VH-VL binders against ENHANCER OF AG-4 protein 2 (HUA2). Designs and how they scored, part 9

Target 1, 142 residues: ENHANCER OF AG-4 protein 2 (HUA2), of Arabidopsis thaliana (Mouse-ear cress) (q9xer9r771to912)
Amino acid sequence: EAAISRDAFEGMLETLSRTRESIGRATRLAIDCAKYGLASEVVELLIRKLESESHFHRKVDLFFLVDSITQHSHSQKGIAGASYVPTVQAALPRLLGAAAPPGTGASDNRRKCLKVLKLWLERKVFPESLLRRYIDDIRASG
Short names: E, the ipSAE of ESMFold2; O, the ipSAE of OpenDDE; V2, 0.75 times the mean of E and O plus 0.25 times the DockQ between their complexes.

## First folded at step 5 (VH-VL; framework fv_nepuvibart)

Design T09 (from T04 with heavy chain S53W; at its last look DockQ between E and O 0.26; V2 from the best seeds 0.32)
Fold by OpenDDE, look of step 5:
Structure T09 (fold): chain C 142 residues (1-142), chain A 126 residues (1-126), chain B 107 residues (1-107)
Amino acid sequence: as target 1 above (142 residues)
Amino acid sequence: QVQLVESGGGLVKPGGSLRLSCAASGFTFSDYYMSWIRQAPGKGLEWVSYISWSGSTIYYADSVKGRFTISRDNAKSSLYLQMNSLRAEDTAVYYCARGGTVEYSPDTGKYAFDIWGQGTLVTVSS
Amino acid sequence: DIQMTQSPSSLSASVGDRVTITCQASQDISNYLNWYQQKPGKAPKLLIYDASNLETGVPSRFSGSGSGTDFTFTISGLQPEDIATYYCQQYRNLPLTFGGGTKVEIK
């Protein structure tokens, strides 16, 4: 069942769109994966997808999925929260670096990532000091 | 404080063109999806088009595809609707509205049209 | 396209009455439904979002319920200022679609 959930999630990434429905479906699959202890693997998969993605808009879609998984996990306070929140926190440098790489072409990506970080700050998803550092870094790179 | 103000409506002949504008104020315009919604006299509401934050994603109702063009200028906090090849059935009050998209937003709290302009009347008549 | 069917198209009730409007979607739209109020000569106003969430500043006498295909909008204690046309709207799929509206009047 774990392998099935993992494969389903990976398959979902291939057809991911920026619609609420698409992000929602992928999020639900991610949550299911967490039940089988696959949270770290899911996040690593997302990082790899982000790092290998050449299209800026697609990077945003993937990062929005990270946001959806993170916020959902944070609000539910279950096994998903216990696994995804710390895992995403630890992976934030790589996630942000891949979602909003340096360069003039990534200005919109930086803006959208910044919006997500501000929401995480407002909703106390991660430590304030940590998020503020990332916010400052993104602003400085813009 | 938060408001939308439409302008550009008027009388136009069939086949003519008109450009509507919507000026936004009181909020960060570039953080929101924007839509146009119209209402024929004495009729119900009809969604026309929406545009994403940066304009990278645009959708139209079938009734206006190929004739209408939605655009935005985030620097000016403005939304636009270029209407070409106008028909009598396009006669309506046109509203600009904040939100309404099916696209994901980091702010998952609301996807509805929470802010509306006062509307501008477009009359297409010979 | 997702069709939204409202019922009734119009109603008249007395001040203080409980008013109920229904909206039916042609397919499952989960809770992706909003309710709007439009007073004569005015722009629509959001009252309920995501089927059951009351918009900020909206009186508590307004409420919404439902999920899937059947939804209900309720005014608990109709007031004179509630004279308006009410619309449901789905955002599950494009194109975004509205119900036909329900005109609410006072006897």
Scores: ipSAE 0.307, ipTM 0.686, lowest interface PAE 0.7, mean pLDDT 92
Fold by ESMFold2, look of step 5:
Structure T09 (fold): chain C 142 residues (1-142), chain A 126 residues (1-126), chain B 107 residues (1-107)
Amino acid sequence: as target 1 above (142 residues)
Amino acid sequence: QVQLVESGGGLVKPGGSLRLSCAASGFTFSDYYMSWIRQAPGKGLEWVSYISWSGSTIYYADSVKGRFTISRDNAKSSLYLQMNSLRAEDTAVYYCARGGTVEYSPDTGKYAFDIWGQGTLVTVSS
Amino acid sequence: DIQMTQSPSSLSASVGDRVTITCQASQDISNYLNWYQQKPGKAPKLLIYDASNLETGVPSRFSGSGSGTDFTFTISGLQPEDIATYYCQQYRNLPLTFGGGTKVEIK
């Protein structure tokens, strides 16, 4: 049933929008995938979609989904927390590099990603020293 | 300073009507979902109604459907509750509360009420 | 409707105690649960959203956990200013529903 959960998540991404309803539905499917051991596949899919996405606004939509998955997984602490939190942490360089690239076209992307990182810092989602490094990197790249 | 201020409460006889108002300040009112929530004296919290940021989507608790009408005026940053056919069980402090934005935000759940007014008392008594 | 059952309905504890309040939903609500504090004569204040996330400005002694039907709210070191009634609230389905509240007092 792993393949069914993965396919449902991919299908939900096709119509993903920056609304709470859309991101919420995709988040629920991602959490379901974790119980089948698929967190790394979900995160890799998100990285690939972020890296291939040509529209900056869509990159923000996808990164906000990463945020939603991360925060909900952190709150659950169970299988989702044990898998998504470390998996997203390891993927942050690729995720942020794709979502918040340097350049004048992506200044809004960088601001929105910084908002997420600062919130993760406040809520202790990841180690403080790690988050401060990424925050500094994004500030320096603009 | 974000603020919600209710007004329009008072004493009314059963079957009567009241109109509650909620004035918002310190934030972009038109970006937020809004609710009315009530609390009968000495009792717990009861959700009454919900209105989307544009006013296009409205929900009511079954206990008030057909009698209460929620509305908003985004130009005036104001939320309203028209209460008709009032009953003794409608006696409560009525709070307006700010919900989330329609747009996803990392820092707010959709129906988390992060800002509340001080409340306005409605007493329905013969 | 999803019914929310809080336990206990009231409790007394000493300053510094760890206080635990539970909330049970009549059906699965995932993590769509919020916790509010209401001090006497005041409006409710959001403390925890989406089961475990602290609202901005809320002291770190407050925490929440749980998913599905069983949720826990904890004050890790009770302070005199924490005297209040605490409510859980689900938002998985309409109508939005609150627990009956837990009155916390200092003994």
Scores: ipSAE 0.361, ipTM 0.621, lowest interface PAE 1.4, mean pLDDT 90
ESMFold2 (binder alone), look of step 5: mean pLDDT 91; pTM 0.936

## First folded at step 7 (VH-VL; framework fv_nepuvibart)

Design A3 (from A2 with heavy chain S56R; at its last look DockQ between E and O 0.69; V2 from the best seeds 0.00; counts 0 for: pae O 2.1 > 2)
Fold by ESMFold2, look of step 7:
Structure A3 (fold): chain C 142 residues (1-142), chain A 125 residues (1-125), chain B 107 residues (1-107)
Amino acid sequence: as target 1 above (142 residues)
Amino acid sequence: QVQLVESGGGLVKPGGSLRLSCAASGFTFSDYYMSWIRQAPGKGLEWVSYISSSGRTIYYADSVKGRFTISRDNAKSSLYLQMNSLRAEDTAVYYCARESLTDEYNPWSGYFDYWGQGTLVTVSS
Amino acid sequence: DIQMTQSPSSLSASVGDRVTITCQASQDISNYLNWYQQKPGKAPKLLIYDASNLKTGVPSRFSGSGSGTDFTFTISGLQPEDIATYYCQQYDDRPLTFGGGTKVEIK
């Protein structure tokens, strides 16, 4: 049953677009996966998808899904909050390294990821010192 | 027809309080971030505060932080601004504005596609 | 805070003229810039979002361009109903800030 839920989420990632509907459906599936104890598997799938993605605009789509999952989990608490928030926090180096790489082709990626990090700072999703360090790292990677 | 109607403006003495209301209609209010934006007589526009669709994320301009409280009631499709410790510099027309909700996912929206006509707040001794 | 410097502060032009207004940000704001029109006694109205996208129903004589720090807003063929004050607004960072406005009048 767990494998079916994971496969459903992975299938949604293949068709993910930057629409509120697409990201919303994928977010709902991710929240449901947490109910089956699959939050770590979902985050690992997201990391692997981000790391293997060759198109910079698709990296932003995937990172916006990470944002959607994180924000919903943070606001609702419960099982999703207890699992996704710390799991995403631990994965931030890999998530950001893939989504906001250095170089001239990814300038828009870095700006959009910075905007998400600043929103997380405003909403106190993660510790302030952690978020400021990642913000500084992305700015330095120019 | 999207409509935003502000009310509750008036004349108040410095140090006083006033509560503004914004009644929304013609759209699903609970889907939208809302802002208060003000304009002093003969001056430009100043953003005051925003509140997320759920009400969980709130931001204030430094000039009003600690004195103003934004809130919303999604069941009544209403936005509020409680203004305490009012100062002469708070004299302005206050606009209720809806932040854009597009089909594209945008974690941080920031353009105001519909505005009310405004309500005047005058702070004068 | 991101300073938005808008120029000129006012202008007068004839019906049919091309009008250009500029806005400069104190830091790179990508394309996160909007243009609003405020007619006398009215609330502001969004004309252009994300630097260059014309809102549905806005006449095509209005246009915007730019990215980074330098942005322009153009009215091709000024009409009498375009008498208004025009504002740029950035949303790259909080607090959201507006330019000082450009008052456009007909000669």
Scores: ipSAE 0.509, ipTM 0.718, lowest interface PAE 1.0, mean pLDDT 90
Fold by OpenDDE, look of step 7:
Structure A3 (fold): chain C 142 residues (1-142), chain A 125 residues (1-125), chain B 107 residues (1-107)
Amino acid sequence: as target 1 above (142 residues)
Amino acid sequence: QVQLVESGGGLVKPGGSLRLSCAASGFTFSDYYMSWIRQAPGKGLEWVSYISSSGRTIYYADSVKGRFTISRDNAKSSLYLQMNSLRAEDTAVYYCARESLTDEYNPWSGYFDYWGQGTLVTVSS
Amino acid sequence: DIQMTQSPSSLSASVGDRVTITCQASQDISNYLNWYQQKPGKAPKLLIYDASNLKTGVPSRFSGSGSGTDFTFTISGLQPEDIATYYCQQYDDRPLTFGGGTKVEIK
């Protein structure tokens, strides 16, 4: 069952689009994966997809999925919240680095990532001091 | 058909309290972020508050922080706004609005595709 | 807060005329801008989202353009049923803010 959920999630990433429906479906699959203790593996998979993605707009799609998973997990009590929130927090440098790499071509990516970080700050998803540091770093890179 | 119906408006004295309700129908209420937006008589639109689908994420405009409380009951497909310590400047038509889920994903809520008819709140001595 | 300056505050035009409304943001908001129509005694209605996307069911005579700080809303041929107040609204940052509105009337 765990393998089935993992494969389903990975498959969803291949057809991921920037629609609420697509992001929502992928999010639900990620939440299911967490029930089987796969939260770390899911986040690692997302990082690898981000790092290997050549199209900037697709990086944004993937990072929006990270946002959706994170916020959903934060809003819901249970295994998903206990697993994804700390896992995403620990992986945040890699996630941001991959979603918004240095360079003029990634300016829009930085903008989108910045919006997500500001939402996380507003909604107290992660410690304020931590998020403000990342916000400042992204702004400085722009 | 999507429908939002506000109620609870009326006349109240400064410092008083009022509770607004918004009854939703025609869609899966629990899937949508909801907002309150108000409009003073003869004036423009002012965003007041939003609440996430689960009700756990909430944001208030500075003008109402500490005085207003947004909440929802997904089982009843209802949105609420508890307004305390009301002021004259709170006089307005209050609209409940649904965030669209049919558009491109945006983690920053801002698409309001359906609105209620509004309910008038008048704060006067 | 992001301020949205809408111009003009009011205008009167003839049926069939081209009507143009502008909205200026106090900072770069990319294309995170919507346009609403509000008829007298009614709730606002979404017409344009993301600066230039026409909402499904909205007549094609309505259009939007712009990015960054300057945005334009256009009615290519004003109709009697278009009598309303129009608002721009940004969602680039919290709080969400609206323009002051433009009241459109028929001569």
Scores: ipSAE 0.274, ipTM 0.789, lowest interface PAE 2.1, mean pLDDT 92
ESMFold2 (binder alone), look of step 7: mean pLDDT 91; pTM 0.921

Design A4 (from A2 with heavy chain S54R; at its last look DockQ between E and O 0.40; V2 from the best seeds 0.35)
Fold by OpenDDE, look of step 7:
Structure A4 (fold): chain C 142 residues (1-142), chain A 125 residues (1-125), chain B 107 residues (1-107)
Amino acid sequence: as target 1 above (142 residues)
Amino acid sequence: QVQLVESGGGLVKPGGSLRLSCAASGFTFSDYYMSWIRQAPGKGLEWVSYISSRGSTIYYADSVKGRFTISRDNAKSSLYLQMNSLRAEDTAVYYCARESLTDEYNPWSGYFDYWGQGTLVTVSS
Amino acid sequence: DIQMTQSPSSLSASVGDRVTITCQASQDISNYLNWYQQKPGKAPKLLIYDASNLKTGVPSRFSGSGSGTDFTFTISGLQPEDIATYYCQQYDDRPLTFGGGTKVEIK
């Protein structure tokens, strides 16, 4: 069952689009994976996809999925979903580095990631001091 | 056909409470973000609150924080707004509105393609 | 908060006229702007989303343009059924905010 959920999630990433429907489906699959203790593996998979993605707009799609998973997990107190918040927090440098890499070509990515970080700050998803540091770093890179 | 029908409005005294409901039909309710938007008599539109498809993400306007609570029951295709500690300035027609799924993902939410006809809430002594 | 300033607050024009409404944002909101039509005693109706996209089923005489801080809503040939109040709305940041509205009447 765990393997089935993992494979389904990975398959969804291949067809991921920036629609609420697509992001929502992928999010539900990610939450299912967490029920089997796969939260760390799911986040690692997302990082690898981000790092290997050549198209900037697709990096944004993947990071929006990270946002959806994170916010869903933060708001829901279920055991399965709750595992993503600390996992994403620990992986945030790699996630942001891959989603919004240095360079003029990624300026829109930085803007979108910055927007997400501000939402996380507003909604107290992660410690304020931590998020403000990342916000400042992204701004400095722009 | 998409339909949103608000109910629960009425006259209430300052400090009182009221619970609004929005009955949705004609679409898969659980797939959509929903919002409450209000309009004071003869005035403009004011966004009040939104809730994500599963209720995982919620946001309130500062004017209603701590007093209003948005919720949903996807099994009943219903949206709710619990309003406590009501004030005169809360007097308005309250609309429930659906956010479109046809657009790209936007974590900060966007626009409303369908609206109910609204329910009037009057707060007066 | 992002302030949305609409101009004018009201206007009167003849059937067939070109009507232009402007909306100015207090900061850069990219193209995250929508336009709604509200007829008397009715709920608002979405006409334009993302600054320039015409909602399906909306007459082609309606259009929107702009990006950043300055936006324009246009009715190319005003019709009697277009009597309504029109609102712009941004969703670049929370809280979502609307313009003050523009009441459009026929002479």
Scores: ipSAE 0.190, ipTM 0.748, lowest interface PAE 1.4, mean pLDDT 92
Fold by ESMFold2, look of step 7:
Structure A4 (fold): chain C 142 residues (1-142), chain A 125 residues (1-125), chain B 107 residues (1-107)
Amino acid sequence: as target 1 above (142 residues)
Amino acid sequence: QVQLVESGGGLVKPGGSLRLSCAASGFTFSDYYMSWIRQAPGKGLEWVSYISSRGSTIYYADSVKGRFTISRDNAKSSLYLQMNSLRAEDTAVYYCARESLTDEYNPWSGYFDYWGQGTLVTVSS
Amino acid sequence: DIQMTQSPSSLSASVGDRVTITCQASQDISNYLNWYQQKPGKAPKLLIYDASNLKTGVPSRFSGSGSGTDFTFTISGLQPEDIATYYCQQYDDRPLTFGGGTKVEIK
């Protein structure tokens, strides 16, 4: 029932909003996908949605979903949902490049993404040196 | 009903130490970030420290770094502040506060929805 | 640190008056700002979160607005029970910081 879980997640992304309820539902679907071994496919879908999204506020909504999935995976007992941490880590350049693009119209996006990266540093979600490089890259691109 | 009750305040000489406690009830204490916030007599509010729900992440205001230690005991639903090398400027009412989540998603969450009654710490010669 | 400049430091108004308090952040904090009420001898209570959202049970005469660096808190029709000191607080970054407070009194 991997295909059903993936289709449900894709459908949820179309109506995603910046509420804890909406992001929580999408997060639960993403974790279900990981139980079927689809974490890489989910992250690639998120990258493609971010890259094709024209509205800056929607890019923030999607990146906050990435944060929700990542932090849930970081706190997860066992290994079912844990696969998102390394998968997101590998995808960070593409995720951040799409969510926090250069230009004056995306200044809020860059600020919010930087704050998420600082929180991930505080909570030790990813290696410090890695996160500091991404932080520097976003600062330089704006 | 959420309750937070501070204790352990009192009079202490400069350079002395004091340990504050905060007893929590009416909620699942281990699910929440907790903070200490202080208010000098007749003055405004100053954030002192926070501790994450499992105690793995701790932060201090610059004015207290190296002198104060926040801790928690989730089995006893209790928050603590060990205050060493106390100075006159540490004189204040100390509140413990629970951090609550907003309905809008944000990764850092961030308002103090429940506060204790406070306990007075006086640092004086 | 993000400095929060709150004004005025005190005010006196009549019952029924509109009261306005401002809070200015030293950098863009988006909408990550809360407002608290502290009645004499009591602990602070949250009134407004995320600049404009009224906490459940708070009277509708309280409101907030603003984004970025400039924020406004309003009491439309001051009541005797609103005598208190009001604080803004940002949570955009650590350390968490409060404005200096505004003491509101009835004439």
Scores: ipSAE 0.472, ipTM 0.710, lowest interface PAE 1.2, mean pLDDT 89
ESMFold2 (binder alone), look of step 7: mean pLDDT 91; pTM 0.928

Design A5 (from A2 with light chain L96Y; at its last look DockQ between E and O 0.56; V2 from the best seeds 0.00; counts 0 for: pae O 4.6 > 2)
Fold by OpenDDE, look of step 7:
Parts: sequence; C-alpha cells; structure tokens
Structure A5 (fold): chain C 142 residues (1-142), chain A 125 residues (1-125), chain B 107 residues (1-107)
Amino acid sequence: as target 1 above (142 residues)
Amino acid sequence: QVQLVESGGGLVKPGGSLRLSCAASGFTFSDYYMSWIRQAPGKGLEWVSYISSSGSTIYYADSVKGRFTISRDNAKSSLYLQMNSLRAEDTAVYYCARESLTDEYNPWSGYFDYWGQGTLVTVSS
Amino acid sequence: DIQMTQSPSSLSASVGDRVTITCQASQDISNYLNWYQQKPGKAPKLLIYDASNLKTGVPSRFSGSGSGTDFTFTISGLQPEDIATYYCQQYDDRPYTFGGGTKVEIK
C-alpha cells in the first residue's frame, strides 16, 4: 500500500499543473503517503524533481505543491499530515535553491517563492526568524 | 450545496457586546480559511478578520484589533465573531465568507467564493 | 495598506450598452484582483478572479483586464439583471481591501 501511494504521487508530478484541482490531488496523495511514514521520501522526491526541472514555470508549480502540502499539514489535525512541517522546514534551503536558482532567468520564480514565504510568515507556518532570513536571502539574490 | 448562514445580529448600545455566528454546510468546513466582511449601510465592503482552517492563525483589520475576536468550532461547522466595545462605526451587515481558490492555484488565495446573506449589527445609543 | 480607487462611483446606461469600470491600486498588485457583483439586498458574488479570469457559471458578457495598478471591468451588452453595485478587491497583501464600488443602473 505504501508503494502504491508513493507511485501514485510520483505519477501525479508528471502531469502536475498550476490548477487547484491538480495541486489538490497531488496534495491528497502526499498526505496519504505520510500515513505510511513516507513524508521524508516525498519531500526528497520533490527536491529531485525541482533540481532536474529545466522549465522555470514548472519549478514554480512544484513549489506551489510544496506550499499546499505544507499548509495542509499545518492547518489540519493529524499525525500523518503533521510530519511534513518539520520535514519541509529542514529541507527549505534545498527547496528554495532549486525552485528559485540564481540568475536573471529565475526572477519570476524568486517573486513567487517570496510570495509563498511571506504567506508562511503571515500564517505562522514556520518560525518568524527563520522565514525572515530566507526572505532576505531571496531579495538579496534579485 | 455550500451554504453559510449568519446569526446574532441586532441592536446594541455603544460600548456593548455582541456575538455573531455563522453556520456552514455543504462542504468540509475544517479545510477552509474563513473570513468576516462587513458593509455599513449604503457603503462599501470592508474585510474584518480571517481564521485559518485549524484556528491557529488569525488576522484582524486594524479597525477592530483588540475589540473583536474571531473563532471557529470545526466540530459544529461554525464560525464566530465576538464583538466587544462596539462603536457606532461598527454598524454594518456582517458577512461570513469562505476563502478559496478558483481554477488556478495561488498561495495568496484571496477569493471569496461563497458568502452568507449577512446579519445586521446596529450600534446606537 | 493597499488602496483601491474605483471609478466611476455610479453610472446609468441603456440595455445593450457597453459598461466600463476602472480600478486603480496604490501599488503594483500584479493580477491579484477580483471583481464582485452585489445586487440590492444580496451578498456579493464573485465574477472575475486574477484580474481576467471569468468565474465558472458567469455570463461571458462580463470580463476583466489589467495588471499592475490599472484594471478594467467590462459588461458587453448590459442586461436588466445586471443592475447592481460592483466592487474590485485586491489580495496581494493583507489586509484585503476593496474598491469603493460602482453602482450600475439602467436608463
């Protein structure tokens, strides 16, 4: 069952779009994976997809999925979903580095990531001091 | 069918208190951020407050900070607004609204896709 | 706070006319703007989201355009059932803020 959920999630990444329906479906699968203790593996998979993605707009889509998973886990009660918050927090440097890499070509990505970080700050998803550091770093890179 | 029904409005004197309720049905209440938005008679719309799905995150407009308290009971699919130290300028129809996305994903999902019919609060001496 | 300046405050037009409402933001809000319709005695209804996207089920005579600071809402062929007050609303930042509204009437 764990393998089935994992494979289903990975499959969804291949057809991921910036629609609420697509992000929502992938998010539900990610939450299901967490029930089997796969939260770390899911986040690692997302990082690898981000790092290997050549299209900047697709990086944004993937990072929006990270946002959706994170916020869902933060806002919902439950052990299975709650595992993503600390996992994403620990992986945030890699996630941001991959979603918004250095360079002029990724300026829009930086803006979108910055928007997400500000939302996380406003919604107190992660410690304020931590998020402000990342916000400052992204701004400095622009 | 999504439905939001406000209640608790009425006449109150300045400095008084009132508690509004919003009963939600037709959707998974605990999955959504909820907001209160008010409209003074013959005037425009003013966002008042929101509360996150779990209730852990709350935001208020400056005009109501320290006086109003938003809360929710997910088990009862209900949203509340405790209003204290009411002023004449708080007179308005108060709407509860569901914050949601439409079609495309946006982390700043400031869409209000469903509204109640509102409840009137009148603050007058 | 982001201020939304809506114009005009009111207008009267004939059935079938083209109606245009504008909304100006005090700062660049990208396309994070929605348009609502509020009929008399009713709650607002979402018509347009993200500046130009028509909400499902909304008639095609309604449209929106713009990005940054200047936005336009259009009714192509005003109908009697369109009598309402229309509002723009930004969600680029908290607090969410609305335009002052435009009351649309029929001659």
Scores: ipSAE 0.020, ipTM 0.691, lowest interface PAE 4.6, mean pLDDT 91
Fold by ESMFold2, look of step 7:
Structure A5 (fold): chain C 142 residues (1-142), chain A 125 residues (1-125), chain B 107 residues (1-107)
Amino acid sequence: as target 1 above (142 residues)
Amino acid sequence: QVQLVESGGGLVKPGGSLRLSCAASGFTFSDYYMSWIRQAPGKGLEWVSYISSSGSTIYYADSVKGRFTISRDNAKSSLYLQMNSLRAEDTAVYYCARESLTDEYNPWSGYFDYWGQGTLVTVSS
Amino acid sequence: DIQMTQSPSSLSASVGDRVTITCQASQDISNYLNWYQQKPGKAPKLLIYDASNLKTGVPSRFSGSGSGTDFTFTISGLQPEDIATYYCQQYDDRPYTFGGGTKVEIK
């Protein structure tokens, strides 16, 4: 069951697109994985996919999926909220480092990731001091 | 058919209060962020406030912060704006506006796809 | 606040003319810019979102382009029903702000 859910999520990442339908499906699979105690494995897979991705637009697609998982987990509470929110929080340096790298080629990535971080701040998804630090880091790199 | 109908506008003296309402129909109100946007007579558009679909996230323009309170009742498909300590500069047509939902995933809002016809608030001695 | 400077403030053109309106943001707003049409006595109507995407059902004679700080809105082949005031609006940061508007008339 657990392995099947993990494999389904990994397969969905290969065909992920920036549509509400695609991201929604992947989000539902991620939430299901949390019910089997696999949130850390899902987040690690997302990190590694982001780190290995060479296309900037694909990095944005993946980070928007991170946003969708995070927002849904935060609002639903329960097992997903208890596992994904702290797990994503701990992974933010790697997630942002891969999704919003420094350099002139990733300006759009940084802007989109900054907007997501500001929304997380407004919605109180993570501690204010932590989000403000990451926002400042990304702005300084641009 | 998406409809937004504002009500509650009228004439009020400076320092007074009004409560605006917006009745929504033709869509699932609880899925959408909502905003109040105003237009002073003969002037351009000014964004006033928004509220998230659940009501948990709220933002106000500085010109109204502390005086206006946005709220929503998802069971009644209704949006509200409580306006206190009104000033002459608050005179405007007030529109409620819905955030657009498109097939593209966009974690933020700012698309005002549907607007009501507005309700006039006049603040005058 | 992000200031949106819209030019011209008004214009008159003939049916069939190409009309161009510009909008400049006081800072880089990527592509987070929308265009609205407000006909006399009516509420605004969204035409273009994210600088260049036509809202479903909007005639193809309307188009937009630009990113960063400089944006252009174009009506190719102006029609009588296009008499309106047009507004740009940024949503990169709060408060969301609008340009001053461009009143388009037909002579």
Scores: ipSAE 0.488, ipTM 0.724, lowest interface PAE 1.1, mean pLDDT 90
ESMFold2 (binder alone), look of step 7: mean pLDDT 92; pTM 0.934

